# Miniprotein binders against q96jn8r1131to1294: the designs that were tried, part 168

Target 1, 164 residues: q96jn8r1131to1294
Amino acid sequence: TLEFLENHGKNILLSNGNRTATRVASYNQGIVVINQPLVPQLLVQVRIDFLNRQWTSSLVLGVITCAPERLNFPASACALKRAAWLLRGRGVFHNGLKICEKFGPNLDTCPEGTILGLRLDSSGGLHLHVNGVDQGVAVPDVPQPCHALVDLYGQCEQVTIVNP
Short names: E, the ipSAE of ESMFold2; O, the ipSAE of OpenDDE; V2, 0.75 times the mean of E and O plus 0.25 times the DockQ between their complexes.

## First folded at step 14 (miniprotein)

Design U78 (at its last fold request DockQ between E and O 0.99; V2 from the best seeds 0.88)
Fold by OpenDDE base, fold request of step 16:
Structure U78 (fold): chain B 164 residues (1-164), chain A 94 residues (1-94)
Amino acid sequence: as target 1 above (164 residues)
Amino acid sequence: RSDAFRLFFEARRIIERGGDPEEALEKAKEAFELFIKEGNLEFAAFTAVMIVELLKKLGKDPEEIKKWIEIAIELAEKAGNKWLVELARKLEKE
């Protein structure tokens, strides 16, 4: 079953069989990684459960290709400088560099209840799903294996893995 | 969505904004009871820690504080979460 790894950011508390991640302190140190790697046609989804609109930025969603069990997580996903493809706001980033200016909905403005999904297609393209709607290819060619990553940053205080 | 978590975050927000700690305590206690009923040991434990901190801030009865510390430790141990256990035990040393 899909669940978050025990190796996670310092401010995360897992619950619900490790399917729910909650940032219980500060605004950062909230990175979590889903245990099973993304394989073609597998849709992995998380629901935004709680938001604090005090902050401007919200969660970051993406994938990493390094071993997640041994990763020393930085305070934020933005500090990942290798093996990382991330969706932040409306931008797509690779190793900290913006590779796309405008993609899909603005993650910083997604309301509670929004279900965000990641899926690899048969060509290695990484798709973003929003509430079940395929937003298209965010990253055209992602190395495999890769793991879905969620950074509970700023506004985002809790997410839960949901089944398709 | 969980009413327990709603109350939990409300309590936390009150604390963070410098609101009424009595109000935060009320919400935290209510959240705690709901977490227990839901079988969420992790957050029952963590909320107990929050309750201890609020009780200390409010200068409440040392016996009540001690009681909640013990609850926090017990639940953390039952949850099997080392981080929570450590967090709860720190309360004894403060």
Scores: ipSAE 0.844, ipTM 0.927, lowest interface PAE 0.5, mean pLDDT 95
Fold by ESMFold2, fold request of step 16:
Order: structure tokens, then sequence, then C-alpha cells
Structure U78 (fold): chain B 164 residues (1-164), chain A 94 residues (1-94)
């Protein structure tokens, strides 16, 4: 089954059989990774459970191509300079560099209850889903294996893995 | 959306804004009871740690504080979470 890995940001407490991640302190140290690599038939979905709108930025969603079990995660996903493709706000980032100004909705404005999904297509393209709706290809050719990553940053205090 | 987590985050927001620690304590105790009822041992333990910190801040009875420390340790051990056990045991030395 899909779970968050035990290797995660320092401010995360996992619960609900490691399917719920909660940031219990500060605004950062909230990186979590899904325990199985993405494959074309796998849709990884998380629901935003709790937000604190006092912060201006919210969660980051994306993938890493390093083996995640023993990685030393930085304080925030935006500091990942290798093997990372990330959706932040309206932008797409590769290894800390913005490669697309606008893709999909603004993640900083997604309300509680939003279901965000990631999957690979048959060509290795990374798709974003929002509330069951495919937003298209965010990244055209992601190296495999890769793992879905969520950074419970700023506004985002809790997410839960949900079934498609 | 869980009532236990709503109460937990309400208590946390009061603490963060420097609000009334008695109000935060009441919400944390309510969240604790619901986390126990749900079988959420991780958050029952973490909320017990929060309760201890609030009781200490309020200068409450040392015997009540000792009881809550023991509750936090027991729940953290039952959850099998080493980080929570370390967090709860640090309360004994403070």
Amino acid sequence: as target 1 above (164 residues)
Amino acid sequence: RSDAFRLFFEARRIIERGGDPEEALEKAKEAFELFIKEGNLEFAAFTAVMIVELLKKLGKDPEEIKKWIEIAIELAEKAGNKWLVELARKLEKE
C-alpha cells in the first residue's frame, strides 16, 4: 500500500498507518516522500487536510529521482539542487531553477479538501491531477525510478494519502 | 476532517499567537480524549507532551504534571515511535 516513508523532514509526525503527514512545528522541515516509485498505472493522490492561511506560501509537490530511504533532506524542497522536479505556486522547477512560469493552478491558493495527484504517462511525462482532473504534462520526461514528494511548507500543515 | 485535529490545531494557534494558555490547555485535553478514542497513539502522545508544556507554563500542581509525563511516555512507547519517546522523556529532566 502507499505510505509516507519513515525518512522525512524533522518537523513531520506520521500517523494513520503512515498515510497522514502532519507538520507539528515551525513552517519548514516538512518534506515527505511516497514509499513506492511512480509507474504509469499508479496515481498517487494526497488530500490537503489542514492549512494555516497566516503564511503566504503553501505546499510543494513533485518528484525526486534519488533513492529516498536514506537521503538527507534540506529544510525545504526549494533547496533540492539535484534530482528534483517540483511544482511550487504556479511554477515548475528543476533542481532549484524555474523551467516554467505557469502550469496548472496556483498551489498557494488551493483550499483544504483539494486532492492533488501525480502520475507518469507512457512517455515518462509527469502529470498533475487536481480534484480528479488531469492538468496535463508538467515535466515531459522524468528519469525513472522516481518518487512522489510533498513538502508541507508554510500554509500546509497536514496531508493524507487517498485512493483514486 | 477530524474534530481531534481541529482542536489540536486550535490549541497550537493559541500557543503560537501568545494567547491564553488555559484556553489552549482545555482544547488540548479535548483533542487528547478524541485521539485516544480514535486510537491515534502518535497524536495522543504528542498532545500529552503539549499538555505537559502548558501545565508547566501555568505553574500547575507538580503531581498532575508528573502524571501527564507518564501518560506521554506510555503512549509514545505504545506507538513505537522513538522520536516521541525521546521527546516525552525529555520532559522528566525539565
Scores: ipSAE 0.835, ipTM 0.927, lowest interface PAE 0.7, mean pLDDT 93
ESMFold2, look of step 14: ipSAE 0.832; ipTM 0.924
ESMFold2 (binder alone), look of step 14: mean pLDDT 84; pTM 0.826
OpenDDE base, look of step 14: ipSAE 0.839; ipTM 0.926
ESMFold2, fold request of step 16: ipSAE 0.815, 0.792; ipTM 0.921, 0.910
ESMFold2 (binder alone), fold request of step 16: mean pLDDT 84, 84, 84; pTM 0.829, 0.830, 0.825
OpenDDE base, fold request of step 16: ipSAE 0.841, 0.840; ipTM 0.925, 0.925

Design U79 (at its last look DockQ between E and O 0.71; V2 from the best seeds 0.80)
Fold by ESMFold2, look of step 14:
Structure U79 (fold): chain B 164 residues (1-164), chain A 97 residues (1-97)
Amino acid sequence: as target 1 above (164 residues)
Amino acid sequence: SEERSDAFRLFFEARRIIERGGDPEEALKKAKEAFELFIKEGNLEFAAFTAVMIVELLKKLGKDPEEIKKWIEIAIELAEKAGNKWLVELARKLEKE
């Protein structure tokens, strides 16, 4: 089954059979990774459960191509400078550099209850789904294997893995 | 989509009060309510973590040391039942302080 890895940000407490991640302190140190690599046609989905609108920025979604079990995560995903493709706000980032100004919704404005999904297509394109609706290709050629990552940053205090 | 969990809603309400320097008695009330719901749901991880929050609030309020000791023991027991080493270390730190 899909679960968050035990190797995660320091401010995360996992619950619900490791399917729910909660940031229990501060505003950062909230990186979590899905325990299985993305395979073509597998849709990995998380629901935003709780937000704190005091903060301006919210969660980051993406993939890493490094083996995640022993990786030392930075305080925030935006500091990942290797092997990372991230969706943040309206932008798409590769290794910390913005490569697309506008893709999908603004993640900083997604409300509680939003279900965000990641999957690979047959050509290695990374797709974002929002509430079950495919937003198209965010990244055309992601190296495999890769793992889905969520950073419970700022506003985002809890997400839960859900089945499609 | 599912409604917001009552246990987590109360937990985060207590957390907001603590973070903003609000009334610790109000935070304590909400934390105790969240604790009971986490127990009912079988969420041992958050029952234990919420017990740690309760201890911190009781200490801030200058409550009876025996009540504080009881809640520390509850936090440790639940953390052990959850099988979470980080929670056990967190709860046992309360004994040292």
Scores: ipSAE 0.818, ipTM 0.907, lowest interface PAE 0.8, mean pLDDT 91
Fold by OpenDDE base, look of step 14:
Structure U79 (fold): chain B 164 residues (1-164), chain A 97 residues (1-97)
Amino acid sequence: as target 1 above (164 residues)
Amino acid sequence: SEERSDAFRLFFEARRIIERGGDPEEALKKAKEAFELFIKEGNLEFAAFTAVMIVELLKKLGKDPEEIKKWIEIAIELAEKAGNKWLVELARKLEKE
């Protein structure tokens, strides 16, 4: 069963069997990691449940290749400088450095109800799915094992893991 | 389902009111309603957290100390039942404020 790990940002409250993550304070400290590592052809999806439009930025989605149970989470995913591949806005980042300017839809403008997915292909390519539609390879060769990471940042106040 | 439930809708509406500096009485009303729904849904985590929110609102409004005490007890009890250490600590802090 897919669920968020108990090791998470300090402003997160988990519910619904740890399948729902809610940021209950401030605008940051909202990183969560999904328990099962990504394996080829496994589609992991989260739904944006609630947004607060007072902020400009929204959730960050990506993967980490370090042990999630022992990770000391920074206030935001953007501060991860090692073992991190992240999607923010329309950009792709590796260890805090932008490696792609425009990829897929702008995550900062995805409305409530949007379902975002991550999937590894057989070649180690990380795919982004939006509402079930494969947006292509965001990262061509991701080290394994890796875990899906969601940063409930800015606008994004709640997400839920959903089945494909 | 818990996702996009009326309970969460009311919860976030209450939070929005608080954040915008709106009417705390309205926030309290919504929070209490959200609380009841969380209880019905069996969401102990958010029932507990909402109880904390209610305490904070009651204190802000200068409401009856006995009602405040009641909700503090509710918050602590639910937090313990939820088994969430963070919530328990949060609820216990209410007694010291």
Scores: ipSAE 0.832, ipTM 0.917, lowest interface PAE 0.6, mean pLDDT 94
ESMFold2 (binder alone), look of step 14: mean pLDDT 87; pTM 0.869

Design U80 (at its last look DockQ between E and O 0.95; V2 from the best seeds 0.86)
Fold by ESMFold2, look of step 14:
Structure U80 (fold): chain B 164 residues (1-164), chain A 93 residues (1-93)
Amino acid sequence: as target 1 above (164 residues)
Amino acid sequence: SDAFRLFFEARRIIERGGDPEEALKKMKEAFELFIKEGNLEFAAFTAVMIVELLKKLGKDPEEIKKWIEIAIELAEKAGNKWLVELARKLEKE
């Protein structure tokens, strides 16, 4: 089954058989990674369970292409300058550089209960799903193996892995 | 869940510098619900937060000691090393 890895951000407490990640302090140190690499037709989905609207920015979704089990995570995903492809706000970022201004919904406005999904297509394209609806290709050719990442940043205080 | 909603409500009170007695009440309610749900990780973490609130409120040292023991026991049952370390630090002070 899909779980969050035990190697995660300092402010995360895992529960529910490592399927629920909660940020228990501050606004950052909330990076979590799914325990299996993405493969074609594997849809990794998380539900936003709790938000704190005091913050302006919310969660970041994406992939990393380096092995996550012993990786030293930075305080936030935006500091990943290598091997990272991230969806943040309305933009797509590669290694900290914005490569697309507008893709899919604005993640900073997604409400509690939103189900966000990541999937690779047969060409290595990274797709975002929102409440079961494919938003298209965010990143056209992601190197493999790659690993799904969520940063419980700012507004986002809890997410849970859900079945497709 | 109701347990997490109470937990986060108490956390908001603490973050805003609000009434720690109100935060304590909500944390104790969340604790009972986490126990009923079998969420040992959050029962233990919530017990740690209760100790911190009791200390801030200047409550009876015997009550504080009882909650520290509860936090340690639940953290050990959860099998979470970080929680055990967190709870045992409370004994230091």
Scores: ipSAE 0.815, ipTM 0.921, lowest interface PAE 0.8, mean pLDDT 93
Fold by OpenDDE base, look of step 14:
Structure U80 (fold): chain B 164 residues (1-164), chain A 93 residues (1-93)
Amino acid sequence: as target 1 above (164 residues)
Amino acid sequence: SDAFRLFFEARRIIERGGDPEEALKKMKEAFELFIKEGNLEFAAFTAVMIVELLKKLGKDPEEIKKWIEIAIELAEKAGNKWLVELARKLEKE
């Protein structure tokens, strides 16, 4: 069963069998990691449940290749400087450096109810899915094992893991 | 869920400097729904928020005490150490 790990950002409260993550304070400290590593053809999806539009930025999606259980999470995913591939806005980032300017829809403008997915293909390419539509390969070759990461940042106050 | 909708509505009221009595009402409603839904984590957390609102409004100490006890009990049932610590701090404030 897919669920968020107990090791998470300090402003996160988990519920619903650890399938729902809620940021209950401030605008940051909201990183969560999904327990099962990504394997080829496994689609991991989260739904944006609630947004607070007083901020301009929203959630960050991506993967980490370090052990998530012992990770000391920074205040935001953008501060991860190793073992991290992230999607923020329309950009793709590797260890804090932008490697792609325009990819897929703008995550900062996705409305409540949007379902975002991550999937590895047979070649190790990381795909972004939006409401069931494959947006293509965001990262062509991701080291394995890797874990899906969600940063409930800024506008994003709650997400829930959903099954395909 | 309806419980979360009420919860976030109450938070928005607080954040915008709205009527704390209205926020309190919504938080209490959210609490009841979280209980019905079996969401012990958020029932406990909502109880904490209710205590904070009651204190801010200068409400009856007995009611405050009641909600503190509820918060602690639910936090313990939820098995969440963070919530337990948060709830226990309410007695010291």
Scores: ipSAE 0.833, ipTM 0.925, lowest interface PAE 0.6, mean pLDDT 95
ESMFold2 (binder alone), look of step 14: mean pLDDT 87; pTM 0.865

Design U81 (at its last look DockQ between E and O 0.98; V2 from the best seeds 0.00; counts 0 for: oily stretch 40-58 1.73)
Fold by OpenDDE base, look of step 14:
Structure U81 (fold): chain B 164 residues (1-164), chain A 93 residues (1-93)
Amino acid sequence: as target 1 above (164 residues)
Amino acid sequence: SDAFRLFFEARRILERGGDPEEALEKAKEAFELFIKEGNLEFAAFTAVMIVELLKLLGKDPEEIKKWIEIAIELAEKAGNKWLVELARELEKE
């Protein structure tokens, strides 16, 4: 069963069998990690449940290759400087450095109800899915094992893990 | 869920400087729905929010005390250490 780990950002409250993450305070400290590592052909999906439009930025989505259970989470995913591949806005980042300027849709403008997915292909390429549509390879040759990470940042106040 | 919609509406009312009485009504309604849904974590957290709203509004100390007790009980039942600590801090204010 896919769930968020108990080790998470300070402003997160988990519910619904740890399948729903809610940021209950401020605009940051909202990082969560999914318990099962990504394996080829496994599609992991989260739904944006609630947005607060007073902010300009929204959720960050990506993967980490370090042990998530012992990770000390920073206030935002942008502060992860190792073992991190992240999608923010339309950019792709590796360890805090932008490696791609334009990829897929702008995550900052995805509305409530949007379903975002991550999947590894047989070659280790990390794919982004949006409402079931494969957007292509965001990161080639991702090290394994890796875990899906969601940063409930800015506008994004709640996400839920959903089955394909 | 409707419970979460009400919960976030209550928060947004406060964030925008709206009527805290309206926020309180929505929070209480959200609380009841969370209870019905078996969502103990958010029932507990919403109870905390209700306490804070009641204090802000200068409501009856006995009602405040009641909701603090509810918050603590539900937090303990949920087994969430963070919520328990949060709820117990309300007794010190």
Scores: ipSAE 0.785, ipTM 0.908, lowest interface PAE 0.6, mean pLDDT 95
Fold by ESMFold2, look of step 14:
Structure U81 (fold): chain B 164 residues (1-164), chain A 93 residues (1-93)
Amino acid sequence: as target 1 above (164 residues)
Amino acid sequence: SDAFRLFFEARRILERGGDPEEALEKAKEAFELFIKEGNLEFAAFTAVMIVELLKLLGKDPEEIKKWIEIAIELAEKAGNKWLVELARELEKE
């Protein structure tokens, strides 16, 4: 039931019933968005399937709070200056500004097979899960509705939506 | 999957300036596996890669034309407009 939206970065090819996103060119233009907004009972999980370690940075994970079907995505999620909360490397960013220096694991070092999850808690807090383990609240009060976003940036060449 | 492993191996060879004949062999094997697995999107995209490799290697124009037709047919069957446009661009060269 969970799928990536057809509106995505230019270098993405969707497959596997729109549950697998592959970046088929370059290092950017790889933004994908999950088709359903986050709600407290919904855990959105993606598995990192393929990495190319020639790149320094890896995927960005997060949420956007505007309707994703009509957006023109920038080349990378880091260029989102409105309605975005992002986990990048070890940091948490809001609209391009770092708001937390260190949260959870370093996304740039997550290996192939890592399962990354996002969910909201009952207070609107955004949680990161890593291989089923809750890393705590990354963002305490995310506005709703919001959609999970993955930017297949740099190292990250393929992710697949997996069920909990 | 084995299909994607072979696909990315072929892509790595091309990105690093490696042997295009080796890349072609891996791409053809990936193509057959994508067909068997029903992954029409990547069967079509891999067929596009095969055309590009055949052109790079200076292979028989008739073989190139056949692979272009395969790429277009699979892209249309997948229902992906971007893949159809990508495959039809191959006809212009």
Scores: ipSAE 0.742, ipTM 0.904, lowest interface PAE 1.1, mean pLDDT 92
ESMFold2 (binder alone), look of step 14: mean pLDDT 87; pTM 0.873

Design U82 (at its last look DockQ between E and O 0.64; V2 from the best seeds 0.67)
Fold by ESMFold2, look of step 14:
Structure U82 (fold): chain B 164 residues (1-164), chain A 93 residues (1-93)
Amino acid sequence: as target 1 above (164 residues)
Amino acid sequence: SDAFRLFFEARRIIHRGGDPEEALEKAKEAFELFIKEGNLEFAAFTAVMIVELLKKLGKDPEEIKKWIEIAIELAEKAGNKWLVELARKLEKE
């Protein structure tokens, strides 16, 4: 069963059998990781449950390729400088560097109820799904094993793992 | 859920420096719903929030003590070590 890993950002409180992550303080320290690596047949989906539109930026979504169980997570996913591929706003970032200006929708404008999905294709390409619609390859040929990550940043106060 | 809506309403009032009595009422309503839903983690965390609000408002020490006991009990039942530590600190006032 897919759950958020017990090792997470300091402002996260897990609930609902570790399938719901809530940021209970501040605007950052909200990194969570799915407890199983991505494999081509696995679609990891989260629903945005609660937003606070007082903040300008919203959640970050992506993958890390280092083992997540004992990592010391930074305050924000954008500070991950190795082994990370992240979707933020409309951009794609690798190890803190923007590698694509515009991919898929603007994550900063996704409303409550949006279901965001990550999966690998047979070539190791990372796909974003939005409300069941494949947005194409965000990152070609991601090394495996890799682990799905969500940073409940800014606007994003709660996400829940949902069935595909 | 309605529990989380009330919880975040209380939190937003606290954040903007609003009326702590209003925040307390919403937090108590959220607490009742979290209990009903079996969400022990958020029932415990909300009880901690309620204690902090009661202290800020200078409420009856006996009421504060009851809510501290509730927070500790729920945190232990949830089995969340961070929540247990958070709740137990309330006794050391």
Scores: ipSAE 0.676, ipTM 0.875, lowest interface PAE 1.3, mean pLDDT 92
Fold by OpenDDE base, look of step 14:
Structure U82 (fold): chain B 164 residues (1-164), chain A 93 residues (1-93)
Amino acid sequence: as target 1 above (164 residues)
Amino acid sequence: SDAFRLFFEARRIIHRGGDPEEALEKAKEAFELFIKEGNLEFAAFTAVMIVELLKKLGKDPEEIKKWIEIAIELAEKAGNKWLVELARKLEKE
């Protein structure tokens, strides 16, 4: 089953069989990683459960290609400088550098209840899904194995892994 | 869950500068539900929140002490060192 790893940001409390992540303090230190690596045709989805709109930014979604169990998580995903492909706002980032200006919907404005998904296609392309709709390839040729990462940042206070 | 809904409603009241009595009521209700659900970590954390609200409201020191003890006990039972430390700090404030 898909779960969040016990190795996570300092402000995270896991619940619901480690399927729900809640940031209980501050605006950062909220990185979580899903236990199973992404494989072709596996759709991994999380639902935004609760938002605090007092902040401007929201969750970051992406993948890492390093071993998640040994990773010392920075305060935010944006500080990851290695082995990281991230979706923030409408941008796509690789190791902290923006590689695409506009992709898909603005993650900073997704409302509660939005279901965000990641899927690798047969060619190694990383797809973003929003409420079941494939938004296209965000990152081509993602190295494998890779793990889905969620940064509960700013507005985003809780997410839950949901099955397709 | 209903527990989380109440939990976040309480937090939102606090963050918006709303009525702390209302937040306290919701937090206590959330606490009960977390206990029923067997979610000891969030029960413990909610207890911490209750302590903070009680202090803000200037409530009975004995009640505050009681909730601190509850928070510590639940945190220990949950095996969460971070929560234990958080709860123990309440005794020193």
Scores: ipSAE 0.693, ipTM 0.879, lowest interface PAE 0.7, mean pLDDT 94
ESMFold2 (binder alone), look of step 14: mean pLDDT 88; pTM 0.890

Design U83 (at its last look DockQ between E and O 0.98; V2 from the best seeds 0.00; counts 0 for: pae E 1.7 > 1.5)
Fold by OpenDDE base, look of step 14:
Structure U83 (fold): chain B 164 residues (1-164), chain A 90 residues (1-90)
Amino acid sequence: as target 1 above (164 residues)
Amino acid sequence: SDAFRLFFEARRIIERGGDPEEALEKAKEAFELFIKEGNLEFAAFTAVMIVELLKKLGKDPEEIEKWIEIAIELAEKAGNKWLVELARKL
C-alpha cells in the first residue's frame, strides 16, 4: 500500500492511513515522501485537495535517490542540493539547478482536484502525468531506487495519494 | 470532505484576523464531523485549535479544561506523538 513516510516536514499532519498529508501551519516545512520506491510502469498519483490562494507558488513534485527515512528535510524542496529531481512551476530542477525552462503545465496554477502522477518508463525516464494525461519525459535516466517526493509549499495545503 | 472545508475556513478566518467566534463555531462543527468520520488525528488537532480560540476569547476556564482533556485523549488514542506533545503543552 502506498503511504507517506512518518519522516516528513515539521508542519505536516498525516491522516487517512498516512495517505493524506496536510500542512497545518505556515507556508513551508511541508515535504513528504511516498514509502515505496518507484519501479518501472508503476504510476504514483496524488490529488491536490486544498489550496490557499494567498500565496503565489504551489506544490513541488519530484523524486529523491537518497534514503528517505533518514533524510533531514529542509524547509523547502528547492533547498535540496543532492539526489533530487524536482518539478516546480513549469521548470525542471536537478539539485537546485534548473535544467529545463518549460515543461508541462504550470504546477503553480493547477486547481484543486488536479491529479498529478509520476511514472518511470522502461528506459528510466521520469514521466509527469496530469489528470491521467502523460506530459512526456521530465527527467531522462533517473537513478534507481528513487522515491516520489511532494512539497506542500505555498498554496498547497493538502494532498492525498490516489490509485490509478 | 465537509469537515476539512470547515477546518480550513476556520483557519482562514484566524489568519485574516477575522471573528474568532465565527472561527470557533466552524471549528466545533468540523470537530464533530471528524469524530463521525473516525479521523482521530484531525479531531485531536481541531480540539487543540478550539482550545486556542477559547483562550483568545477569554471563555470559561472549565470549558477550556474540558477541551484540553479531549485533545489529549484523542491524541493518545490516535497514537500520534506529535499531537500528544502539542496537546499536553496547552
Scores: ipSAE 0.781, ipTM 0.909, lowest interface PAE 0.6, mean pLDDT 95
Fold by ESMFold2, look of step 14:
Structure U83 (fold): chain B 164 residues (1-164), chain A 90 residues (1-90)
Amino acid sequence: as target 1 above (164 residues)
Amino acid sequence: SDAFRLFFEARRIIERGGDPEEALEKAKEAFELFIKEGNLEFAAFTAVMIVELLKKLGKDPEEIEKWIEIAIELAEKAGNKWLVELARKL
């Protein structure tokens, strides 16, 4: 079943059979990774459970292609300089460089209850889903295997894997 | 869940320097719900929060010691090394 890996940011406490990730301190150190690589038939979905609007920025979503079990995570996902494709705000980033200024909704404005999904298409394109609606291809050709990542940054204090 | 809503309400009071007695009430209610739900990780973490609030409020040492033992027991049952270390530092 889909769970968050035990290797995660230091401010994360996992619960609910490792399907719920909570940031219990500060605004960062909140990177979590799904325990199975993405494959075209797999839709990984997380629900935003709790936000703290005192912060301006919110969660980051994306994928990494390095094996995640023993990876040393930085304080924030945007500091990943290798093997990473990330969605932040409305931007798409590859290895720390913005490659698209505007894709999908602004993640910084998604409310509690929003369900965000990641999947690969048959061509290796990375798709974002928002509340069940495909937003199109964020990244056209992601190497496989790749692993879904969520950074519970800033506003985002809890997410839960849904549809297990 | 209601448990997490109460937990985050207590956390916000603490973070903003609000009334620790109000935070304690919410934390205790969240604790009971986490126990009922079988969420041992957050029952343990909330027990740690309760100890910190009781100390801040200058509550009876016997009550504080009782909650310390509760936090340690739950952290051990959860099998979470980080929680055990956190609880043992109380």
Scores: ipSAE 0.632, ipTM 0.882, lowest interface PAE 1.7, mean pLDDT 92
ESMFold2 (binder alone), look of step 14: mean pLDDT 91; pTM 0.913

